# Ledger of designs, part 29: miniprotein binders against Heme oxygenase 1, chloroplastic (HO1)

Target 1, 212 residues: Heme oxygenase 1, chloroplastic (HO1), of Arabidopsis thaliana (Mouse-ear cress) (o48782)
Amino acid sequence: SKGFVEEMRFVAMRLHTKDQAKEGEKETKSIEERPVAKWEPTVEGYLRFLVDSKLVYDTLELIIQDSNFPTYAEFKNTGLERAEKLSTDLEWFKEQGYEIPEPTAPGKTYSQYLKELAEKDPQAFICHFYNIYFAHSAGGRMIGRKVAERILDNKELEFYKWDGELSQLLQNVREKLNKVAEEWTREEKNHCLEETEKSFKYSGEILRLILS
Short names: E, the ipSAE of ESMFold2; O, the ipSAE of OpenDDE; V2, 0.75 times the mean of E and O plus 0.25 times the DockQ between their complexes.

## First folded at step 20 (miniprotein)

Design ss1 (from sq1 with S18A L29M; at its last look DockQ between E and O 0.59; V2 from the best seeds 0.72)
Fold by ESMFold2, look of step 20:
Structure ss1 (fold): chain B 212 residues (1-212), chain A 98 residues (1-98)
Amino acid sequence: as target 1 above (212 residues)
Amino acid sequence: STDEIQRQLEKIREELEAALEDMAFVKLMLRELGDSEAARQVQRLIEQLEKLLEELERAIEQFKENGDPEILQKAQDLVKQAEDIMEKAEEILEDVMG
């Protein structure tokens, strides 16, 4: 597909070049590969991640459902929606005897930023919308399986389940974005693309909550 | 039929493009978790998958030129190779998580 989704993909691919240059460029210290700190998830850290994630999905899904903006209307009822699935999962944790934490700064900050974008720069908002759902479906699902193995006795949370074939749901959304972007000017497309690195920075702050 | 094979080849192209996108997201996720070496490993797998997509695009052009129905089998073999690459990327992410 030669549509706009290809541009989204290429921007994500090219971020690796900038990131690698930053990490290896100091002349005063030799480049050293050090072991990453051992990843030790806890249920408490994971709950913080789930709660902040739910706040972000609540925000995205409310904006889409309540919007009269034509571009956003195309993204209603994708089958990718996560907020209700997360609500079910958090209730399950309550039933297991856990206390559900309040949202923390990473989730609150991102939710507020998304509300601002949705109102002021819709194409930038769509960048975050796309990357949040698609990154969850890719690496997020892999992380979820490993966390379940390590700390949930292999319980598969609803957060990682979809009704229907996930690959087809994702492809439907790619096609919708390609169609919507056919109506965009180059400047509007650039507004979307320019947010790619920031979307991963914000999502990364929430992802790191898993790390105790 | 020729039209049926063309439709299947386009679906296969979509599968490889989706795999490439998934791997780009896995790389960026690994970077945000702070594992630069794992992210570099996935970047090398991205490069391998890009080569497979280029091979598929050449196969699609050959089919347009000569209509050889065996091109579909070649494209399906490329999908299998892409699946192997994706499995390696998943293993890299799982290893980071211990």
Scores: ipSAE 0.768, ipTM 0.873, lowest interface PAE 1.0, mean pLDDT 86
Fold by OpenDDE base, look of step 20:
Structure ss1 (fold): chain B 212 residues (1-212), chain A 98 residues (1-98)
Amino acid sequence: as target 1 above (212 residues)
Amino acid sequence: STDEIQRQLEKIREELEAALEDMAFVKLMLRELGDSEAARQVQRLIEQLEKLLEELERAIEQFKENGDPEILQKAQDLVKQAEDIMEKAEEILEDVMG
C-alpha cells in the first residue's frame, strides 16, 4: 500500500499554475496575482519574510510541543524545527545593524489560521505542517540561498541548515506521516489533500515578501 | 545478498521520490511567486523524474523476476540522471532570479 505521503506528493505534483487554472475561467485577475515581473529581492523584504516565517514556525512548533493530541505528538522534535534557527538569524541581522520589522499581515494571518486549524481540523493542520516544512527544505532552501548570494554577501543563514542529515530527517517525518495517516479514513485523507492549495497560498504570500 | 540489494534499491527509490517531491514544491513556489513560465519548466523536469522513477520500478521488478546482476548499476545511473535534473532546476531558479 502506497503511503499517504505519496498521495500528498502526487497532489503537489498535479497542482497547476494559477495561469493554467485561470485559462479555463476568463474571470477577474485579482490585482494581487500580478506576476512578479522581476525578482528584485531586498534586505528589507527578506527580513519581513524571515520574521513572518518565524511567526509561522513558532506557531507550528508551539502547537505541536504543547499538544497531547496523538496526531501531533508524533511530530515533536523532528529536527525540522526552524523557529530557533530563525531567531539566531534575526539576531545576526540585528548585529549587522538592521532593524527587525514586526510581523506583517501575511504572517499574522497564517499564524492565526494555523491556530484555528490545530483545534478544529487536525488533518488540515497536518497538511500545512507537511507543506511548510517540506517546501522550505526544497524550494525555500534553494530560493533562500540565491537571495543570500544577492543581498547578503553569500551569508549562509541557520534557517537553511539542519542538525543532521536533512534527507534522513525528512524521511523520518514522511514515515511518521504515513503511520499517522494509516488510521485516517479516506475522507480524512482527502480533506488533508484538499487543504494543499490553501497552504501554498498562505506560504506564497509570505514568500512574496522577499520581493517587497 | 539479494536482501541487501533490495534495500539499496528501496533507498534509491526513496531518493527519487524525494527529488520528485522537491521539484513539486519548487514548482509550486514559483507559481506562488507568479512565474508561471519557470513553473512550467520545472513541471517538465518533474515529468522527466517521473520517467526515471518508472524506469527504476521496472528495473526493480525485473530484478525480482530474473535477478539482474547489474541492477544496482542501473539504479545508480538513474540517480545520476536525477541529480542532473535537479541541477537544471537550480539553473531555472538562477535564471528567474537573474
Scores: ipSAE 0.760, ipTM 0.882, lowest interface PAE 0.6, mean pLDDT 89
ESMFold2 (binder alone), look of step 20: mean pLDDT 85; pTM 0.824

Design ss2 (from ss1 with M97F; at its last look DockQ between E and O 0.52; V2 from the best seeds 0.00; counts 0 for: pae E 1.8 > 1.5)
Fold by OpenDDE base, look of step 20:
Structure ss2 (fold): chain B 212 residues (1-212), chain A 98 residues (1-98)
Amino acid sequence: as target 1 above (212 residues)
Amino acid sequence: STDEIQRQLEKIREELEAALEDMAFVKLMLRELGDSEAARQVQRLIEQLEKLLEELERAIEQFKENGDPEILQKAQDLVKQAEDIMEKAEEILEDVFG
């Protein structure tokens, strides 16, 4: 039996671009391909991204740490935790003379939504947990390196470093997630999978702060 | 031993699956940034990785049936191809953010 993480991966792989979803519906006008505005990351935008990201990770990690739910207990101390690393990075930015912004609406909104899900909808919450950590370890790390090369004089942030072998840390979390999901109904699994688009929407709003 | 070969093949499968997952997330992040072109380019890389995974799965099954002594070499060649695909993903990101 293929593990639930494979189902999650398949969902992620099959999610279409917004434009591809529209190609099936004939009529919606040529949204002018906004010329792919050369993504011009700013330090200020990147700081907003880091602060809002920290709020999200603080929220996730606190929920998991304080939870007595068996589902969440399996995800304590995965080595994927980022809140402390982000705190270190933000302190480095202060030392460089940058003012650290307050969390913005995207981070606050997502943090609040995660709190609500954690209490009411564990399967949806786990979807967010998976997508946040795994997206960061993949594209988030790749993007972060490119941003650092461009605007941070190649400063390697702690946000993109893990204590241990990242591949193994991720694999351990996949195994835990597979195990936890073995006890889920098909409906619960489907509900988790259905939350994927929403997770990327919220994370995407934070990611776009880099360009603000 | 056959068991050791199977473990190595399983590890390689996991590595390819992880690469697919990574690419899926890269695609989705690019989508959320609004770079549909870059996301489509990454989608093509996903499709290439999927083919490599299918080739690996076929090779593993063939090994179970016939005991192909070159199975590990074939699997390693697939990993190398996956690495080359992952490098192309980095190039796409360089073009987007560089």
Scores: ipSAE 0.745, ipTM 0.875, lowest interface PAE 0.6, mean pLDDT 89
Fold by ESMFold2, look of step 20:
Structure ss2 (fold): chain B 212 residues (1-212), chain A 98 residues (1-98)
Amino acid sequence: as target 1 above (212 residues)
Amino acid sequence: STDEIQRQLEKIREELEAALEDMAFVKLMLRELGDSEAARQVQRLIEQLEKLLEELERAIEQFKENGDPEILQKAQDLVKQAEDIMEKAEEILEDVFG
């Protein structure tokens, strides 16, 4: 899977190196150093995470499905779509007697930002599209599935299930992205890459809801 | 055949690259969750995976040069080592919860 996706992978790997070098600066706002790596998620926090995540996936998937823009149209029906899977999970929570919370600021802020990007900066939008789906398929699945196993008595949420082989679904999207990017100028490619750190910061705010 | 072995080696390379990207995402997510120690542990595993990928790329180039079929076994051993690294990542995530 050589091509522009290799540049996106390289930025992700370099980003962890850059963040390590600026560790204190990145952590000065709200995140405290954790000398003991133990945290205890709750069902309430997990529900906030799922609801805000669903708002983001609703946003991404509606933008893609409603678009006649050729770049976005290429990414219809990837098999990675999460909004309907999350709807099924939230209905299960209702059946268990939980109250489903309203979306909160992390999800609403990211949703609004994605709408702005989709209209004004398509290459930046594609950066967030890639990172949201691929991060979920990797770290989101590894972390979020473990949380669900612990607090939901091993319930397997639909959010972590795909129809078909996940590795093949991801590879198909990589190939589509490589092809779309062949027609991009260097400036357009740079716009895509520049948003990588920001995509993790927004997604991280939503992920952090698990802890509260 | 030589072409078949080369194809298997390239598939192994793609698998390791995907694993490396997955681990980078895990590390970044742990940092955003505020668990800097777990993120540092995952960073050390990333460095081990990067070394394995470099070893695999050298093995692929050696196979192109000399056609030694033993290089496929070496590549398969590298996959086993990458699997061990992924298992260690699972252990890190387990420890975060308890």
Scores: ipSAE 0.595, ipTM 0.767, lowest interface PAE 1.8, mean pLDDT 83
ESMFold2 (binder alone), look of step 20: mean pLDDT 84; pTM 0.803

Design ss3 (from ss1 with L33F; at its last look DockQ between E and O 0.60; V2 from the best seeds 0.69)
Fold by ESMFold2, look of step 20:
Structure ss3 (fold): chain B 212 residues (1-212), chain A 98 residues (1-98)
Amino acid sequence: as target 1 above (212 residues)
Amino acid sequence: STDEIQRQLEKIREELEAALEDMAFVKLMLREFGDSEAARQVQRLIEQLEKLLEELERAIEQFKENGDPEILQKAQDLVKQAEDIMEKAEEILEDVMG
């Protein structure tokens, strides 16, 4: 509860919208307000989203499972793993007659970036690990529920199901991160926190595939 | 018992902290969709929830000092208010999706 996870939450709570940042600049033009846009998901776009998401989860989960690095070992078998659940969902779509697309640039680019981080900057990698799983559990579930209503006849995908109580699985991971971060220097903690905006930028590029 | 009430208050604090985290993630997802107005609406809800958490932290400190069991009811009322705030955030996200 208290500890480094509070710092991660605080950073996310304080990130400004891109439009707010533009409004604060002295050399900015007049304030530009954009109309609220709604989107219409398609099954084909959703499949692209699921495939690129799976590539990212494959990458995260393989890195964690194959690692001897003690920090990563704490995050094995959290119960949050998504790659196998997505594999099951994609097989179901195939059974319905859909062609499963190849991964696209958003997923490939993020997967490669995560591989580089895992080797070069473990604390930065943990930022993405945490935010990917936790954002999926929060906003991702809301999006998934709405997509299922609109285009899947309310089919509940395995991607949005967990074994056990989700709130407890998430709390266990928060506690593990707090414990692991106790051994981090201030600089290492900052390496983690600095990646917050990028994690949402990359995840956002994958999420937008739903409309493609 | 006093120990049971303390455990329940800590669980409630964890629930509010988790709600704040979830809402921060919803805000950032909305920003990445390019819907700055929706993200600002969720930011205002985050600020409301921050105030509830501050109120809860004060109540927990008072309980440690005086053991007043009525503080548990106050904490439970704060959870109800937080749930309403979270429902509003969910509605904002669902509206963007159509």
Scores: ipSAE 0.753, ipTM 0.871, lowest interface PAE 1.0, mean pLDDT 85
Fold by OpenDDE base, look of step 20:
Structure ss3 (fold): chain B 212 residues (1-212), chain A 98 residues (1-98)
Amino acid sequence: as target 1 above (212 residues)
Amino acid sequence: STDEIQRQLEKIREELEAALEDMAFVKLMLREFGDSEAARQVQRLIEQLEKLLEELERAIEQFKENGDPEILQKAQDLVKQAEDIMEKAEEILEDVMG
């Protein structure tokens, strides 16, 4: 039996581009859905991204740490935690003389949504958990490198460093996800999978702050 | 031992699956940035990786049936091809962010 993580991967792989999804309804592209014309990262935009990311990771990690739900207990101390690393990076930016912004609407909105899901919808919450951490380890890391090359004089941030072998840390989390999902109904699995697009939307709004 | 070879093949499978996952997330990130062209380019790379994974799975099955002594080399060649595909994904990101 193929593990649930494979199902999650397949959903991610099959998610169509926004342009392909919209071929049917001429809905007015919200300003937020406009293509980014130029990938011109700014330090200020990147700081907004880091702050909002930290709020999201703080929220996830606090929920998991404080939770007595068996589902969440399996995801304590995965080594993928980023809140502390982000705190270190933000302190470095302060030392460089940058003002650290307050969290913006995207981070606040996502953080609040995660809190609501954590209480009411564990399967949806796990979808967000998976997508946030795994997106960061993949594309987020790649983007982070390019941002560092452009605006940070190739500074390697702690946000993109893990204590241990990242591949193994991710694999361990995949195994835990597979194990936890073995107890889920097909409906619960489907509900988790259905939340994928929303997770990417919220994460995407935060990621776009880099270009603000 | 046959068991050791199977473990190594399984590890290589996991590596290819992880690469597919990474590419999926890269594609989705590009989608969220609104770069549909870059996302389509990454989608083509995903399709290439999927073919490599299918080739690996077939090779593993063939090994179970016939005990192909070159199975590990074949699998390693597939990993190298996957690495080349991943590098192309980085190039796409460079072009987008450049």
Scores: ipSAE 0.682, ipTM 0.851, lowest interface PAE 0.7, mean pLDDT 89
ESMFold2 (binder alone), look of step 20: mean pLDDT 84; pTM 0.806

Design ss4 (from ss1 with E14R; at its last read DockQ between E and O 0.52; V2 from the best seeds 0.72)
Fold by ESMFold2, fold request of step 21:
Structure ss4 (fold): chain B 212 residues (1-212), chain A 98 residues (1-98)
Amino acid sequence: as target 1 above (212 residues)
Amino acid sequence: STDEIQRQLEKIRRELEAALEDMAFVKLMLRELGDSEAARQVQRLIEQLEKLLEELERAIEQFKENGDPEILQKAQDLVKQAEDIMEKAEEILEDVMG
């Protein structure tokens, strides 16, 4: 009744918050606490985020599309692909008069890391593949909706649209991962799971561009 | 029928599992945005939802043993509680964003 996707979920559920990572460290005393800074997104920061995100999705989707490796082939045509949606969005920004920035270090670094993983440790690569698409479909949508309200006059970007029923597209990918992982050794499964924190660290560097 | 109820119960289980996964991702995104307090609040919601999933899994096993159709209503009540928990997590993320 349970598959490998459950292990992926448990690892994500168990990752520490920043303060928990120090084990027993107390939060700053109330006297020394600072108010939580509020977001002030700008279109320029958001464009940096979109461009670096697109480089990452280009990387993932080209690796999958061009691969004859059976494991990667299972993840072709999921309906979750984002690169072309982002291309459409960036063209819209150009039509509005914005300059599209070049990719920056967060996106370039992650793209290079993903290329290396795809060759050297496919199970680790699949961890990043899964977490990138699924995190976007969850918290990423919430962020996108709020950014649109704040700075895009509620323009609905294609980056946050899917053809078909999103929950079914996601479930199909979960089932494919469970099937693929049936052939993995415990060590191969561990190579996948061990990348979870890195996937959020790399994605976090890109996410924070919205605040730049 | 019993087969229809079993199919619905398994669908509900998958919905709760997906909700847990989504909340874990929201927690980690909040951490990466630098709001450790919001991430801890979502972690507590994850723990509440995990208890609901455990309750659902026990109910599903009981249904396999006795076929009690009232177990479907219990599972639907758990979904409503899970939806409330997920709304709280979404509100936490949106509040961070102002």
Scores: ipSAE 0.827, ipTM 0.907, lowest interface PAE 0.7, mean pLDDT 87
Fold by OpenDDE base, look of step 20:
Order: sequence, then C-alpha cells, then structure tokens
Structure ss4 (fold): chain B 212 residues (1-212), chain A 98 residues (1-98)
Amino acid sequence: as target 1 above (212 residues)
Amino acid sequence: STDEIQRQLEKIRRELEAALEDMAFVKLMLRELGDSEAARQVQRLIEQLEKLLEELERAIEQFKENGDPEILQKAQDLVKQAEDIMEKAEEILEDVMG
C-alpha cells in the first residue's frame, strides 16, 4: 500500500498554477504574459519574511510540543524545527544593525489559523505541518540561498541548516506521517489533502514578503 | 546479494520520489510568488522526473523477474539524470531571481 505521503506528493504535483486554473475556464484570451516581475528582494522584506516565518514555526512547534494528541506526539523533535534557528538568524541581523520588524498580517493570520486547526482539525493541521516544513526544505532553501547571495553577501543563515542529514530527517518524518495516516479514514485523508491549496496560499503570502 | 540490491534500488526510488516532492514544492512556491512561467518550466521538470521514476519502477520489476545484473547501473544512471534535472530547477530559480 502506497503511503499517505505519496498521496500528498501527488496532490502537490498536480496543483495547477492560478493562471492555468483560470485558463481552463477562459479558452480565448491570450493572457498577456504579465512580465515576470523581477524579483527584487530587499533586506527589509526578507526580515519581514523571517519574522513571520518564525511566528509560524513557533506556533507549530509549540502546538506539537504541548499537545497530548497522539497524532502530534509523533512529530516532536523531528530535527526539522526552525524557530530556534530563526531566532539565531534574527539575532545576527540585530548584530548587523538591522531593526527587527514586528510580525505582519500574513504571519499573524497563518499563526492564528494553525492554532484553530490544531484544536479542531488535526488532519488539516498535519497538512499544514507537512507543507510548511517540506516546502522550506525544498524551494524555501533554494530561494533563501539565492536571496542571501543577492542581499546578504552570501551569508549562510541557520534557517537553511539542519542538525543532521536533511534527507534522513525528512524521510523519518515521511515515515511518521505514513504511520499516523494508516489510522485515518479515507475521508480524513481526503480532508488533509484538500487543505493543501490553503496551506500554500498562507505560506505564499509570507513568502511574498521577501519582495515587499 | 539480491536483497542488498533490492535495498539499494528502494533507496534510489525514495531519492527520486523526494526529488519529485522537492520539485512540486518549488513549483508551488513559484506559483505563489506569481511566476507562472517559471512554475510551468518546473512542471516540465516534474514530468521528466516522473518518467525517470517510471523507468526505475519498470527496471525494478524486470530485475525481480530476470535478475538483470546491470540493474544497479541503470538505476544509478537514472539518479544522475534526476540530478541534472534538479540542477535545471536551480537554474530556473537563478533566472527568476536574476
């Protein structure tokens, strides 16, 4: 039996671009290739991103650490935790003379939503957990490195470093997710999968802060 | 041993699956950043990786049937192709950020 993580991967792989979703309805008009807005990351925008990211990770990690739910207990101390690493990075920015901004609406909104899901909807919460950590380890790391190359004089942030082999850490979490999801109904699995689009929307609002 | 070969093949399969997952997230991040073109380029890379995974799965099945002594080499070649595809994803990100 293919594990639930494979189902999650398939959902992620099949999610269309917002433009493609619109093109499926509107055959006709050549959507003018909106010029790929040149990504012009700023240090200030990137700091907003890091602060809001930290709020999200603080929220996730606190929920998991404090939870007595068997589902969440399996995800304690995965080695994927980022809140402490982000704290270290933000301290480095202070040492460089940057003012650390307060969390913005995207981070606050997502953090609050995660709190609400954690209590009411464990399957949806696990969807967010998976997408947040795994998206960061993939594209988040790739983007973050490129941003650092451009605006931080190639500073390697702790946010993009893991204690141990990242591939193994991710694999361990995949195995835990598969195991936890073995006990889920098909409806619960589907509900988790349906939350994927929303997870990327919230994470995307935070990611876009880099360009603000 | 046949068992060791199977374990190695399974490891390679997991590596390709992880690469697919990574690319899926890259695509979705690019989508959320509003770069639909880059996201489409990454989607093409996903499709290439999917084909490599299918080729690996077929090779694994053939190995189970006939014990192909070159199976590990074939699998390693597929991993190398996957790595090349992953590098192209990095190039796409560089072009988007450039």
Scores: ipSAE 0.761, ipTM 0.883, lowest interface PAE 0.6, mean pLDDT 89
ESMFold2, look of step 20: ipSAE 0.798; ipTM 0.891
ESMFold2 (binder alone), look of step 20: mean pLDDT 85; pTM 0.816
ESMFold2, fold request of step 21: ipSAE 0.820, 0.767; ipTM 0.903, 0.876
ESMFold2 (binder alone), fold request of step 21: mean pLDDT 85, 86, 86; pTM 0.825, 0.826, 0.827
OpenDDE base, fold request of step 21: ipSAE 0.756, 0.753, 0.751; ipTM 0.880, 0.878, 0.876
ESMFold2, last read: ipSAE 0.806, 0.825, 0.822; ipTM 0.892, 0.905, 0.905
ESMFold2 (binder alone), last read: mean pLDDT 86, 86, 85; pTM 0.823, 0.828, 0.823
OpenDDE base, last read: ipSAE 0.745, 0.751, 0.755; ipTM 0.876, 0.878, 0.879

Design ss5 (from ss1 with G98D; at its last look DockQ between E and O 0.62; V2 from the best seeds 0.73)
Fold by OpenDDE base, look of step 20:
Structure ss5 (fold): chain B 212 residues (1-212), chain A 98 residues (1-98)
Amino acid sequence: as target 1 above (212 residues)
Amino acid sequence: STDEIQRQLEKIREELEAALEDMAFVKLMLRELGDSEAARQVQRLIEQLEKLLEELERAIEQFKENGDPEILQKAQDLVKQAEDIMEKAEEILEDVMD
């Protein structure tokens, strides 16, 4: 039996672009769905992104750390944790003379949503957990490197560094997720998969802060 | 040993699956950034990686049936092709930021 992570991957692979989804309904592109016309990252925008990202990771990591739910207990100390790394990076920015912004609406909204899911909907919460960490290790790292090249004089941030082999850390989390999901009903699995679009929406709102 | 070869093949499979996952996330991030064209370009890379994974799966099955002594080399060649595809994804991201 193919593990649940493969199902999650297939969902992610099959999610259409917003433009493809709309070829059917001529609904007015919401302002939020407007393409970013230019990829002009700013240090200020990037700092907003890092701060809001830290709030999200702090929220995830605290929920998992403090949880007695068997589902969440398997995801303690994965080595994918980012809150401490982000704290180090933000301190570096402060040492460089940058003012560290307060968390913005995207980060606050997502953090609050994660708290609500953690209590009420463990399967949906795990969807967010997976997508946040794995998207960061993939595209987040790639984007972050290019941003650092452009606006940070090639500064390697701790946010993009892991203690250990990242591939192995990710694989260990995939195995844990597969194991946890073996006990889930098909409905619970489907519910987790259905939450994928929301996860990317919320993460995308934070990611867009780089370009603000 | 056959068992060692199977373990190596499974590891290569996991690497290709991870590459597919990474590309899926890159595509979705580009989508959320509103770059539907870049997202479509990455989707084409996903489809290429899927074909490589299918080729690997076929090669693994053929190895189980016939014991292909070149299976590891074939699998390594597929990994190299996957790496080349991943590099193209980095190029797409570079082009989006320029």
Scores: ipSAE 0.772, ipTM 0.888, lowest interface PAE 0.6, mean pLDDT 90
Fold by ESMFold2, look of step 20:
Structure ss5 (fold): chain B 212 residues (1-212), chain A 98 residues (1-98)
Amino acid sequence: as target 1 above (212 residues)
Amino acid sequence: STDEIQRQLEKIREELEAALEDMAFVKLMLRELGDSEAARQVQRLIEQLEKLLEELERAIEQFKENGDPEILQKAQDLVKQAEDIMEKAEEILEDVMD
């Protein structure tokens, strides 16, 4: 059956479908005309990305497990959890002789924003939760394969592994979101959807650390 | 059986919906990497995939009306076309990362 997930998908599909000179929070002519960035990934830049990503996943997963947030109980134990997998990966890098960097502003800023949302705006929090996990499963996997090929000698990180069938894990979460959203007013649904652009802005700042 | 074919058609619809969602996320990632032209290319692929989903929905309705088991193979062919579209989107993303 259809449901709120169709609305989430529709919003993502429609971002950047209109004349960007007339709308959008980051839309300028300069952005659209910029040369394609030259990508020269290094293990150091990738480590910054992993550390800031882990801070975000720590934040999401601690909030979901917190008994003070019963609103999010449906999203416990999805099989999509990434923080422990990232911890294993970072320990592996340390064992290979790399120094693990401190978190940087992109990850710290997003983590703080997510903590504020969890308290004050559950629908917005759920929007960010959904988009973070689902973008990782799609575009994040594609990036991860390319990075592994170029700088990790095809090492498959735990960050890109799931216990069980990924497609089924994702579908289970879609069904849970549909169920949870049945209790929402139209205004609450709209507020969830409105956060989509910002979720990709924050995730993009972390993603660009790979280029640093 | 008719009920088994209907269940398989529903699963195929879910696969196309998931593919469409994945492509939307790839588009948005390309935007965040600063490549508006690549993001526009993926948007055109999204529109192609939307048409495949519409075609699938029509095929599912035809199956409800006439029970033609050949509809299942048509739906499976739509999945293969969606996979080709996804591969093109992946290539666009990888080219930006080169």
Scores: ipSAE 0.763, ipTM 0.872, lowest interface PAE 0.9, mean pLDDT 85
ESMFold2 (binder alone), look of step 20: mean pLDDT 84; pTM 0.814

